VH-VL binders against Rho guanine nucleotide exchange factor 33 (ARHGEF33). Designs and how they scored, part 17

Target 1, 176 residues: Rho guanine nucleotide exchange factor 33 (ARHGEF33), of Homo sapiens (Human) (a8mvx0r265to440)
Amino acid sequence: KRQTVALELLESERKYVINISLILKIKATFQGSDGKRNSKERSLFPGSLRYLVQQHLDLLHALQERVLKWPRQGVLGDLFLKLTNDENNFLDYYVAYLRDLPECISLVHVVVLKEGDEEIKSDIYTLFFHIVQRIPEYLIHLQNVLKFTEQEHPDYYLLLVCVQRLRVFISHYTLL
Key: E = the ipSAE of ESMFold2; O = the ipSAE of OpenDDE; V2 = 0.75 times the mean of E and O plus 0.25 times the DockQ between their complexes.

## First folded at step 9 (VH-VL; framework fv_roledumab)

Design a3 (from s6 with heavy chain L101F; at its last look DockQ between E and O 0.02; V2 from the best seeds 0.00; counts 0 for: pae O 14.4 > 2, placed apart)
Fold by ESMFold2, look of step 9:
Structure a3 (fold): chain C 176 residues (1-176), chain A 122 residues (1-122), chain B 107 residues (1-107)
Amino acid sequence: as target 1 above (176 residues)
Amino acid sequence: QVQLVESGGGVVQPGRSLRLSCTASGFTFSSYAMHWVRQAPAKGLEWVATISYDGSYKQYADSVKGRFTFSRDNSQDTLYLQLNSLRPEDTAVYYCARDSFEYWGDDAFDIWGQGTMVTVSS
Amino acid sequence: AIRMTQSPSSFSASTGDRVTITCRASQDIDNYVAWYQQKSGKAPKFLIYAASTLQSGVPSRFSGSGSGTDFTLTINSLQSEDFATYYCQQYYSYPYTFGQGTRVEIT
């Protein structure tokens, strides 16, 4: 059933958002007891990351509303069309994140090595990996939903467009 | 409907204590950092305190550090601000506010309560 | 603490006017600036974050700009509901601080 596959997408997004919350834990380690931040901490994480996380939170809330209150026809393609269109900055923030990532990775070694906390270093790398992989994971999820979507279903062509847009985007960012 | 409602304000003498409360509704309270901001009569806004979404991290303005204690009860969707050793300069409307960034925190304040008035006067 | 200085402290304007409010930080705060609107007797209303990003539901006549130390809030065509006090706020580091406010009054 399409709803079962849609629930898997929703749970995957929920788990992804929870994993991103590790960012707050990592930032707390660098802020000190008085909550002050310095410019080195801000340089460690790309500026685009904050806005990207907000976009993922917005998607999670939209998925929760749509999938948990599943209408008779059950349409998901409109959510991802909105997310991937030219008017939305979501993919632009992913591009900015990927562009900034090499410098941020280099700074992790310098900052974390000086503090001597290998667990924090591993957590940061794990976070970077999860974010990089999320767009390819959306493609897989949408292809699975499409697999169980009949051609007459109102979601069919919406999902086809979404899958096409994600494939094009993924091909572009693998060159970076 | 997303809202914050403060309570517990009143008139007290210098050196006494009050406990302010803020009740949240219409959103997942336990996923947001929260703040207190105050505004003295006919004056500007002053940040007072911040608490993380799980209560594990707190920060206070220097003017209240050691006297005020911020806490939260995520099972009751409620914030508390214990105001000890009150001074006349603590006289203000106290607002609770939600951090705009779920889970991440450290962002602007997107939802405000209507405020509760604290007057410290003899 | 980072000081936020607004100018002007107040001024008079008519509906339809272009209004500009400036805010200067005592140190570089990148783009970690928010703007709020407060009408008399009411709680502040969130308008702008990250110096230039409008919160959803905020009219497009509001805009923000700046980075580093100098920031600007602009209202391109003042409406009757825009007469209020405006505050900038930095959220770069604790203690978070607000500007002293700018009152926009009807002429």
Scores: ipSAE 0.111, ipTM 0.643, lowest interface PAE 4.9, mean pLDDT 83
Fold by OpenDDE, look of step 9:
Structure a3 (fold): chain C 176 residues (1-176), chain A 122 residues (1-122), chain B 107 residues (1-107)
Amino acid sequence: as target 1 above (176 residues)
Amino acid sequence: QVQLVESGGGVVQPGRSLRLSCTASGFTFSSYAMHWVRQAPAKGLEWVATISYDGSYKQYADSVKGRFTFSRDNSQDTLYLQLNSLRPEDTAVYYCARDSFEYWGDDAFDIWGQGTMVTVSS
Amino acid sequence: AIRMTQSPSSFSASTGDRVTITCRASQDIDNYVAWYQQKSGKAPKFLIYAASTLQSGVPSRFSGSGSGTDFTLTINSLQSEDFATYYCQQYYSYPYTFGQGTRVEIT
């Protein structure tokens, strides 16, 4: 069952990364000869987006390796410890993302509506919120893995620390 | 058979304290997170507290935080809920419930006790 | 806290009827929803978890569906023993929260 939950985390991350990659694709559509679009591009998308996407991609690769090669004592906690530790700026960029998001949403509304592309607006909003919800989702996934992890398992304390860190983090931000 | 039995309920005045107990049998108690859920008369269900299998982590509803203390004795297969600074709005049937999965409790409640009534009134 | 808005609050039905109860979450909670049955003066009984997984021992006439924000409990062909109050619950995040309940009464 622990392996099953780990696989669920992996699949969730795969889907998530695919989705957030779409936002970069959309972002790219605002680039080109349209000077007006180009002038608004930087304001339509949070500046932290690229960094966050890269970190998620790196995490996905690491998860794939760990979960698909699932040894008898598979460990995942260290990956998330690395992601969320003070040496890594991931959470800081996440906070920056949240901070910038309201303005980006407002600008997307104005710019995209003027162009008459309601579908693109909806897609952008959906993808924006996927990123917002991902930290809470990580907490849920890690808690689920922890449910099937005995205290003697090498991943136990790693997962505990991750869960604690994420819980504290989430508690400080109402948007999460 | 899996069973939970609550005890310790009663009638108390506001500001007083009670200690509720829940005794588990029929399963490996130490492997499960446990919960308290209460139900005021003719009202719905309200989650109160969660404790991990080893008691290392506890969660409380905001309505009881700072007043209620959740603990467990795995050697006795027993849960405890210390109710301090009781208020009239704490009047309810208190249920202990087993988490639907082992170890960490972030899931549904698969086994419930019969409940114990706590009445807080002047 | 995540709000679980349950509807209707109560209704009357007859044995053999198809009964549907709905629960709407204030945010996306994936499939982290459970359903309970409570008869008068008794403790709640666990029916469904993960929105659609039937607990062992629960009759197959009970079913759950939904994901995200909208969830449904269905009783296919109501039996006499099914008249009770039903609750949805989210366990996506703390604090865990329940719907207001739906009382299913006999016509």
Scores: ipSAE 0.000, ipTM 0.550, lowest interface PAE 14.4, mean pLDDT 87
ESMFold2 (binder alone), look of step 9: mean pLDDT 93; pTM 0.944

Design a4 (from s6 with heavy chain S56R; at its last look DockQ between E and O 0.35; V2 from the best seeds 0.53)
Fold by OpenDDE, look of step 9:
Structure a4 (fold): chain C 176 residues (1-176), chain A 122 residues (1-122), chain B 107 residues (1-107)
Amino acid sequence: as target 1 above (176 residues)
Amino acid sequence: QVQLVESGGGVVQPGRSLRLSCTASGFTFSSYAMHWVRQAPAKGLEWVATISYDGRYKQYADSVKGRFTFSRDNSQDTLYLQLNSLRPEDTAVYYCARDSLEYWGDDAFDIWGQGTMVTVSS
Amino acid sequence: AIRMTQSPSSFSASTGDRVTITCRASQDIDNYVAWYQQKSGKAPKFLIYAASTLQSGVPSRFSGSGSGTDFTLTINSLQSEDFATYYCQQYYSYPYTFGQGTRVEIT
């Protein structure tokens, strides 16, 4: 059962990364069309987006290696500890993303409406939202893994710490 | 082994049509954006088209826009490039290439096919 | 479209030489640059992405640098198998564009 929930996490990450890859393609489309936008440093997309995508990709690779090999004492908690520790800027960039998002959404609304492409607008918003929801989703996945991890398992305390960190972080975010 | 294999090239007269195919193997095809890049004889590389992993989004070079159609069948791990209203300047080796995003997070081309030659001449 | 001006077009070098190829973008493209190697009659080979990140399996004698508008590919010690044509590419915005290429020939 522990392996099953780990696989679910992996598959979730794969799907997520594939989905958000589309936003980068869309981003590249808009960056070329408005030379004036580049001069004003006004982007339809948060500046932290590229960094976050890279971090998710790195996590995906790490998860893939761990989950597919899945030794008897498979450990995942260390990956998320690294992701969420104070030395890693992931959560900081995530916060930056959240801060920038309202402005980006406003710009997307104006620019995409002018182009008359409601479908692209909808997709951009959906993808923005997926990025926002990913941290809470990690919490859910890690709680599920923890639920099926014995206390004596080397991953138990790692997962516990990660879950606690994410809970605290999310609680603060909710206040933003 | 990750591999891309192009096919469908040939010699055609101007105004005619040709359909190129690219078959992928060794990776989860449906997870990757794909690209076509062409190279005229003794010339450099030219980006032709990009298609998203799900085929919903397509980008074309201005030189081929309105004439070429990019599509994919994820169930068959195959890309298609429909070449309509061909011109002599379309003469080139056509490469299919895999997007590098899943592995590196950037929109570069990490895997290339061997290419298929398209010659447009009267 | 963003223009990638690559230089030189061609030059001769010997094994063991330090080789430098430059690419200039017509606008700021951050680090959205890739480099490819193409041997005669073969498909391009992916070498570098994000301007300076070496692709897995590529020899360490290859390196990339630059950000903004000016980019450089360096081969620290040219080997016999490195004689080829090299291309820079920007993937900052559509349409994606390549440099004109640099042919590295044997002296």
Scores: ipSAE 0.687, ipTM 0.884, lowest interface PAE 0.8, mean pLDDT 91
Fold by ESMFold2, look of step 9:
Structure a4 (fold): chain C 176 residues (1-176), chain A 122 residues (1-122), chain B 107 residues (1-107)
Amino acid sequence: as target 1 above (176 residues)
Amino acid sequence: QVQLVESGGGVVQPGRSLRLSCTASGFTFSSYAMHWVRQAPAKGLEWVATISYDGRYKQYADSVKGRFTFSRDNSQDTLYLQLNSLRPEDTAVYYCARDSLEYWGDDAFDIWGQGTMVTVSS
Amino acid sequence: AIRMTQSPSSFSASTGDRVTITCRASQDIDNYVAWYQQKSGKAPKFLIYAASTLQSGVPSRFSGSGSGTDFTLTINSLQSEDFATYYCQQYYSYPYTFGQGTRVEIT
């Protein structure tokens, strides 16, 4: 049961990482059609995104190792405890991304990448905000893992700390 | 170890075709976008083509559009570049390169092969 | 297409010198710049990405800086193995483009 919820977290991270890597592909294709961009206009694809994508790739690889080789006492809390550690800078990359986000977030643009019979249809601004939504999604996933974690389990207190750290982070930026 | 090995280069006359191959080892090939970059003798580097990790999206330099076709076989960890209607200005060492970012890519090139020489001359 | 202009095209230097190579983009490309080292007859070697981030295994005497349109590769205290041609590359948008190269030669 606990393993099932952990597998859901792993698959959600894999899907998320693939989706955010697509944003960078759209950047290369979309910006290539712009011959004249004024220096005063903000970039639609801030450079801070690259570092954030790498941090999520690192998390995905760590989750793959833990969840696919699920031991009897599977522990996840240490991964997210390290992720929320001030020295890791993970949450700092999120803050930097939010600060760099284009001002006109209410505009909806759909981009189609066509390969023969298949179309890759993307709403650029929705993809950008998947990054913003990911921290709240981690909270939900970790709460579900905690729900199926006995108090005696080595992961119990690690998950409690992680959940609280994520709540504080979300509350701090939701009021902004 | 991570490695890329190109093959299929040679000397051909203008208007003819060649097929280049690049074999990958030491990494999960199907997770990476891949590129071809060429370098004419005593010249700089020129990007030629990009293919997405799953082969669904391809991009070409204007100088080769319509003549070159990039493909991949993820079951054999192999890239292919079909060079058609070759011109003398296509003469170069052709390198395959791995994108430094997994999945869709659009980043720098972190692993390069040794290159294969294509010479187009009368 | 985004043009990447390197300067100088070549220069002579001695072991121990501080070497600076400049790369200028024809438009704002944020930090989407990589640097490569190429020795004669060899494939390029990846050095730096995101303008200033050093690839794992690259000696710390290499550093990069810049954002927007002006970028710099610096070699602090040149070593004998550093005599090579250096290329900058933008990966901001297609078509990906390289600078024309800077050859660092022995004095």
Scores: ipSAE 0.503, ipTM 0.797, lowest interface PAE 1.9, mean pLDDT 84
ESMFold2 (binder alone), look of step 9: mean pLDDT 93; pTM 0.949

Design a5 (from s6 with heavy chain T50E Q59Y; at its last look DockQ between E and O 0.27; V2 from the best seeds 0.00; counts 0 for: pae E 4.5 > 2)
Fold by ESMFold2, look of step 9:
Structure a5 (fold): chain C 176 residues (1-176), chain A 122 residues (1-122), chain B 107 residues (1-107)
Amino acid sequence: as target 1 above (176 residues)
Amino acid sequence: QVQLVESGGGVVQPGRSLRLSCTASGFTFSSYAMHWVRQAPAKGLEWVAEISYDGSYKYYADSVKGRFTFSRDNSQDTLYLQLNSLRPEDTAVYYCARDSLEYWGDDAFDIWGQGTMVTVSS
Amino acid sequence: AIRMTQSPSSFSASTGDRVTITCRASQDIDNYVAWYQQKSGKAPKFLIYAASTLQSGVPSRFSGSGSGTDFTLTINSLQSEDFATYYCQQYYSYPYTFGQGTRVEIT
């Protein structure tokens, strides 16, 4: 039950991390078209993105260790409480990403000069979309885990706090 | 313990070929982009090449492009650098190095091997 | 390629001294700068990334600063194990390039 939904969360994080590797294809396309990586490639991506990716990798490793060694009362809420607290930079990097993204979108046309580079423009937009949608996806995953979590389970109130923190975050940045 | 060990260095004549290898241990090799960096005797450091975590993308310094080929075998945790058409200016200690950022790459080099010496001389 | 110019090439210092090494990039590279320490006959040791962030396990007497084109490595209260050659490196774009090195010597 809970383990099955936790495994779905782990698998979704694996797929998300692999989808971030799309940046490698974009980098190779810039390298191939100009023979060397264009310095404007970095101005195209939000400055926070590199550090945000590292936070996702840390989460993937923590989920793997927790889900693979699932105790009889498996707990996930503590991982997401840590990720969303004020001392962690995760949401701060996400705020920086969302703040800078409109400028990056505007630069796509300018940075990608060739009409034959339609694929690289599509890949850039796809990357931006995957990252934007990940916090809402975490909310959905945690709500599913909570659905199969009995009120007396040690994870119940941890998950409630996490869900509320994510809702507040999402609401704050859809309001702006 | 995280470790990189280079091998395959030696003394060769100009125009000959040599293959360097680098064996990794103590970390998930297939998650990391890897680099070669060289240092000529009593000189500074020169980046040579990078390979992506899965081997699908490779990048080379202009001084070696077309002559050197970087590859990896993730099943054996091993890197290879094929050095063709060697010149006296290729004489250096060759280091393999790990990119500090999993999957993405494009970061600093946090783990280095001890290096293997390549001397190109008649 | 982005040229990294280190200054000075070498200088002499005593234990306890404050050491400052500068590195200038030929173009704006934001904060994509790393610093390495290399002792004779050894591989480089990673110290700092993102211009100012210390790698885990690096003593707090090391610090980095700068953004754009001008970067500084500072060693507060030099220790005997700190006599070495220091390199800055840009990882903003290919090809990645290093400064020519700064040797910190005992007088």
Scores: ipSAE 0.215, ipTM 0.700, lowest interface PAE 4.5, mean pLDDT 84
Fold by OpenDDE, look of step 9:
Structure a5 (fold): chain C 176 residues (1-176), chain A 122 residues (1-122), chain B 107 residues (1-107)
Amino acid sequence: as target 1 above (176 residues)
Amino acid sequence: QVQLVESGGGVVQPGRSLRLSCTASGFTFSSYAMHWVRQAPAKGLEWVAEISYDGSYKYYADSVKGRFTFSRDNSQDTLYLQLNSLRPEDTAVYYCARDSLEYWGDDAFDIWGQGTMVTVSS
Amino acid sequence: AIRMTQSPSSFSASTGDRVTITCRASQDIDNYVAWYQQKSGKAPKFLIYAASTLQSGVPSRFSGSGSGTDFTLTINSLQSEDFATYYCQQYYSYPYTFGQGTRVEIT
């Protein structure tokens, strides 16, 4: 059962990374059409987007390796400890993303209205939202893994710490 | 082994149509955007088209827009390029290439096929 | 479309030489540049992405640098297998575009 929930996490990450990669492609589409936007440093997309995507991709690769080597290396907690570590800028960039998002959404609204493509607008908003929800989703996944992890397992305390960190972070985020 | 194999090239007259195929193996095809890049004889590389992992988004170079149609069948791990209203300037080796964004984090071309030659001549 | 101006078009070099190829973008494209190697009659090979990140399996004698508009591919010590045509490519915006290519020939 522990392996099953780990696989679910992995598959979730795969799907997520595939989806958010699309937003970067859409971004590239808009960058080519408005040379004036580049000069004003006004982007329809948060500046932290590229960094976050890279971090998720790195996590995906790490998760894939760990899950494929299961049960020999059935430890996941260290990956998320690294991700959520104060030395890692991931959570900071995530916060930056959240801060920038309202302005980006407003700009997307204006630009897409001019172009008349409501479908693209909807897709962009959906993808933006997926990124927002990913941290809470990690909490859910890690709690599920922890639920099926024995106390004597090397991953147990690692997962506990990660879950606690994410809970604290999310609680602060909710206040933003 | 990660591999892409193109097929469907040949010699055709101007105005005719041709359908190219690219078969992928060794990786999860449905997880990657794919590209076509062409190279005219003794010339450089030209990006032709891109299709998203699920086919929901398609991008075309202006030189082929309205004439070429990009599609994919993820159940068959196959990419297709329908070439309509062919012109002599479309003569080139056509490469299929895997998008690198989903693996490396940058939107380049990390895997290439060997190419298939398309010749348009009267 | 963003123009990638690559230079030189061709040049001769010897094994052991330090080789430098330049690519200039018509606008600021940050580090959204890739480099490829193409040998005669073969498909291009992926070398570098993000202007300076070496692709896995590519020899360390290859390096990329640059940001904004000016980019450089460097081969620190040219080997016999490195004689080929090299291309820069931008993926900053659609349509994706390549430089004209640089052919590195043996002296």
Scores: ipSAE 0.825, ipTM 0.921, lowest interface PAE 0.5, mean pLDDT 93
ESMFold2 (binder alone), look of step 9: mean pLDDT 93; pTM 0.943

Design a6 (from s6 with heavy chain S52W; at its last look DockQ between E and O 0.02; V2 from the best seeds 0.00; counts 0 for: pae O 5.2 > 2, placed apart)
Fold by OpenDDE, look of step 9:
Structure a6 (fold): chain C 176 residues (1-176), chain A 122 residues (1-122), chain B 107 residues (1-107)
Amino acid sequence: as target 1 above (176 residues)
Amino acid sequence: QVQLVESGGGVVQPGRSLRLSCTASGFTFSSYAMHWVRQAPAKGLEWVATIWYDGSYKQYADSVKGRFTFSRDNSQDTLYLQLNSLRPEDTAVYYCARDSLEYWGDDAFDIWGQGTMVTVSS
Amino acid sequence: AIRMTQSPSSFSASTGDRVTITCRASQDIDNYVAWYQQKSGKAPKFLIYAASTLQSGVPSRFSGSGSGTDFTLTINSLQSEDFATYYCQQYYSYPYTFGQGTRVEIT
């Protein structure tokens, strides 16, 4: 069962990374020869996006390697501990992302209204929202893994720390 | 070439101490959990200890708990086993072995050193 | 600790023979079993992991099977270089444990 929930986490991450990759594709479409689009492109997407995407890609790679091999006493908690520790800037960039998102959404709205492409707008908003929801989703997944982790398992306390850290983090930024 | 080389073995009296070393080459040492396995003369293999790639997790066989300690220096690509309060039953060839999975510490042993002999006798 | 009971302890065989070694675990350990070959005066050599997966470079005449409690190492056609002692090992949980070994001798 522990392996099952770990696989669920992995699959969730895969889907998520695919989605955020679409943001990059969309972003690239705005970098076209239209000078007006180019000038607004930086404002349409949060500056923290590139960093966050890279971190998620790295995490996916690590998760894929471990979950697919999946030794009996395999550890996942260290990956998330590293991701969310104070020495890592991931959560800081995430906060920056949240802070910048309202302005970006507003700009997207204005630009899309001018171009008349409501479908693109909807897609961008959906993808932005996926990034917002990812931290809470990590909490859910880690709690599920923890639920099926024995106390004596080397991953147990790592997962506990991660879960606690994410809970605290989410509680501080739930209003965003 | 991936290689492990043990050293530090010898003949000692009961109650004495030895320090074994295992030097790794040909791979990223810091990415792998390492293990110690020993083999008494004309006997089978016995797992002794495991240390995770970053030293964050350690496990010992009950037969050596409280007497043996191991550590690693990833900057030197070296694994250490401190053998304290040695007993005649500790007489064995001591092998260091690499975990077969990168960044994991609970898999099989894919690379072995040549071993170093430890003899405990009065 | 999980006990790995290996059988037989020793036997004689000839080149070309089909050889089978068995290992039984004291509890269900899924497929977390490895097999090693050890020649006299040498370090063990890694043969099989996950009960049935051959390590790279190991001849195809070697095969492993089993899941749960009963595991088997098979040498389809014994070669002269295969005379050695073989060990099963569980890495399901600490402490890791080995079978007592099976010595394959030449007839």
Scores: ipSAE 0.025, ipTM 0.649, lowest interface PAE 5.2, mean pLDDT 89
Fold by ESMFold2, look of step 9:
Structure a6 (fold): chain C 176 residues (1-176), chain A 122 residues (1-122), chain B 107 residues (1-107)
Amino acid sequence: as target 1 above (176 residues)
Amino acid sequence: QVQLVESGGGVVQPGRSLRLSCTASGFTFSSYAMHWVRQAPAKGLEWVATIWYDGSYKQYADSVKGRFTFSRDNSQDTLYLQLNSLRPEDTAVYYCARDSLEYWGDDAFDIWGQGTMVTVSS
Amino acid sequence: AIRMTQSPSSFSASTGDRVTITCRASQDIDNYVAWYQQKSGKAPKFLIYAASTLQSGVPSRFSGSGSGTDFTLTINSLQSEDFATYYCQQYYSYPYTFGQGTRVEIT
């Protein structure tokens, strides 16, 4: 049913936002023994990523309110239209993040100086990977919601637009 | 309602101590770095101290290093600032402030308390 | 420490005016600048971060710009509630520092 696939989207966003807490864990491990931090640590976490984190947290809160109190005419498409419109710059910041990513990757060995600390490096790569994959995951989730949405439903057209916007965006990934 | 409430200000003599508190409500306190900022009467803002989410990292302005101690109790959603060896120059309204983004850290200050006044005079 | 220098120190203006406040950093701080509004006897209010990004709930008449060392806060059409003192802040590195403030006063 439609509500069931919407709940799956909510739970996937909860898991995604929990993975964002790796930022905090990683930053905590860069504290030196005297309380000093590596000056290049900020380059692992560019401003494009900061903006994305804020938007994902806002989306999680909106999804929780909408999906857990699912009304008889539950609508999700408006949340994703708001997220993907030009005024929000959300997708533009994903592009900026993807373009920042090669430098971030090249700096991992500079920022993580402790010998044998592969868990921190793994956490960094896991964070980067989950962020990259989140837009394709949204597309899959919205397609599933659309599958169970009747054409007369107020959400039908909203979901169609969202799916098309995400497809166009994803098609540009191969050019980056 | 997201809220920060400072307390513990007062009038003290130079060389004495005070302990300020800041109680948080309406948000997940344990995910945010927190700050103290002070403002002397009719003056601008001065950053005083920062504490990260679990208290594992702290940083202080040079003017207060060695005299002030910042701590937090995440189980009580409360910040503490111990002010030792107070000087007349420490006279100010003291604000607690929240770092702007959970899980991120090292950011601007999006929520401020109303402040508590500390006056150091004989 | 990174010095943040605001100009002007005060500015007289009328409702409807366009107000521009500048902030100069003593070194390149990329876009790690925030702007705050403070009314007399009140706590500062967060307006802008990352030099140009408006905080949620801040009126669209406020805008920020700049990168590197020179930053600007603009109020496009001044309203009666906008008469206040404005501070820039760098959060690029510790110690975090504020500009000395700019008072926007009614003419």
Scores: ipSAE 0.398, ipTM 0.722, lowest interface PAE 2.0, mean pLDDT 85
ESMFold2 (binder alone), look of step 9: mean pLDDT 93; pTM 0.945

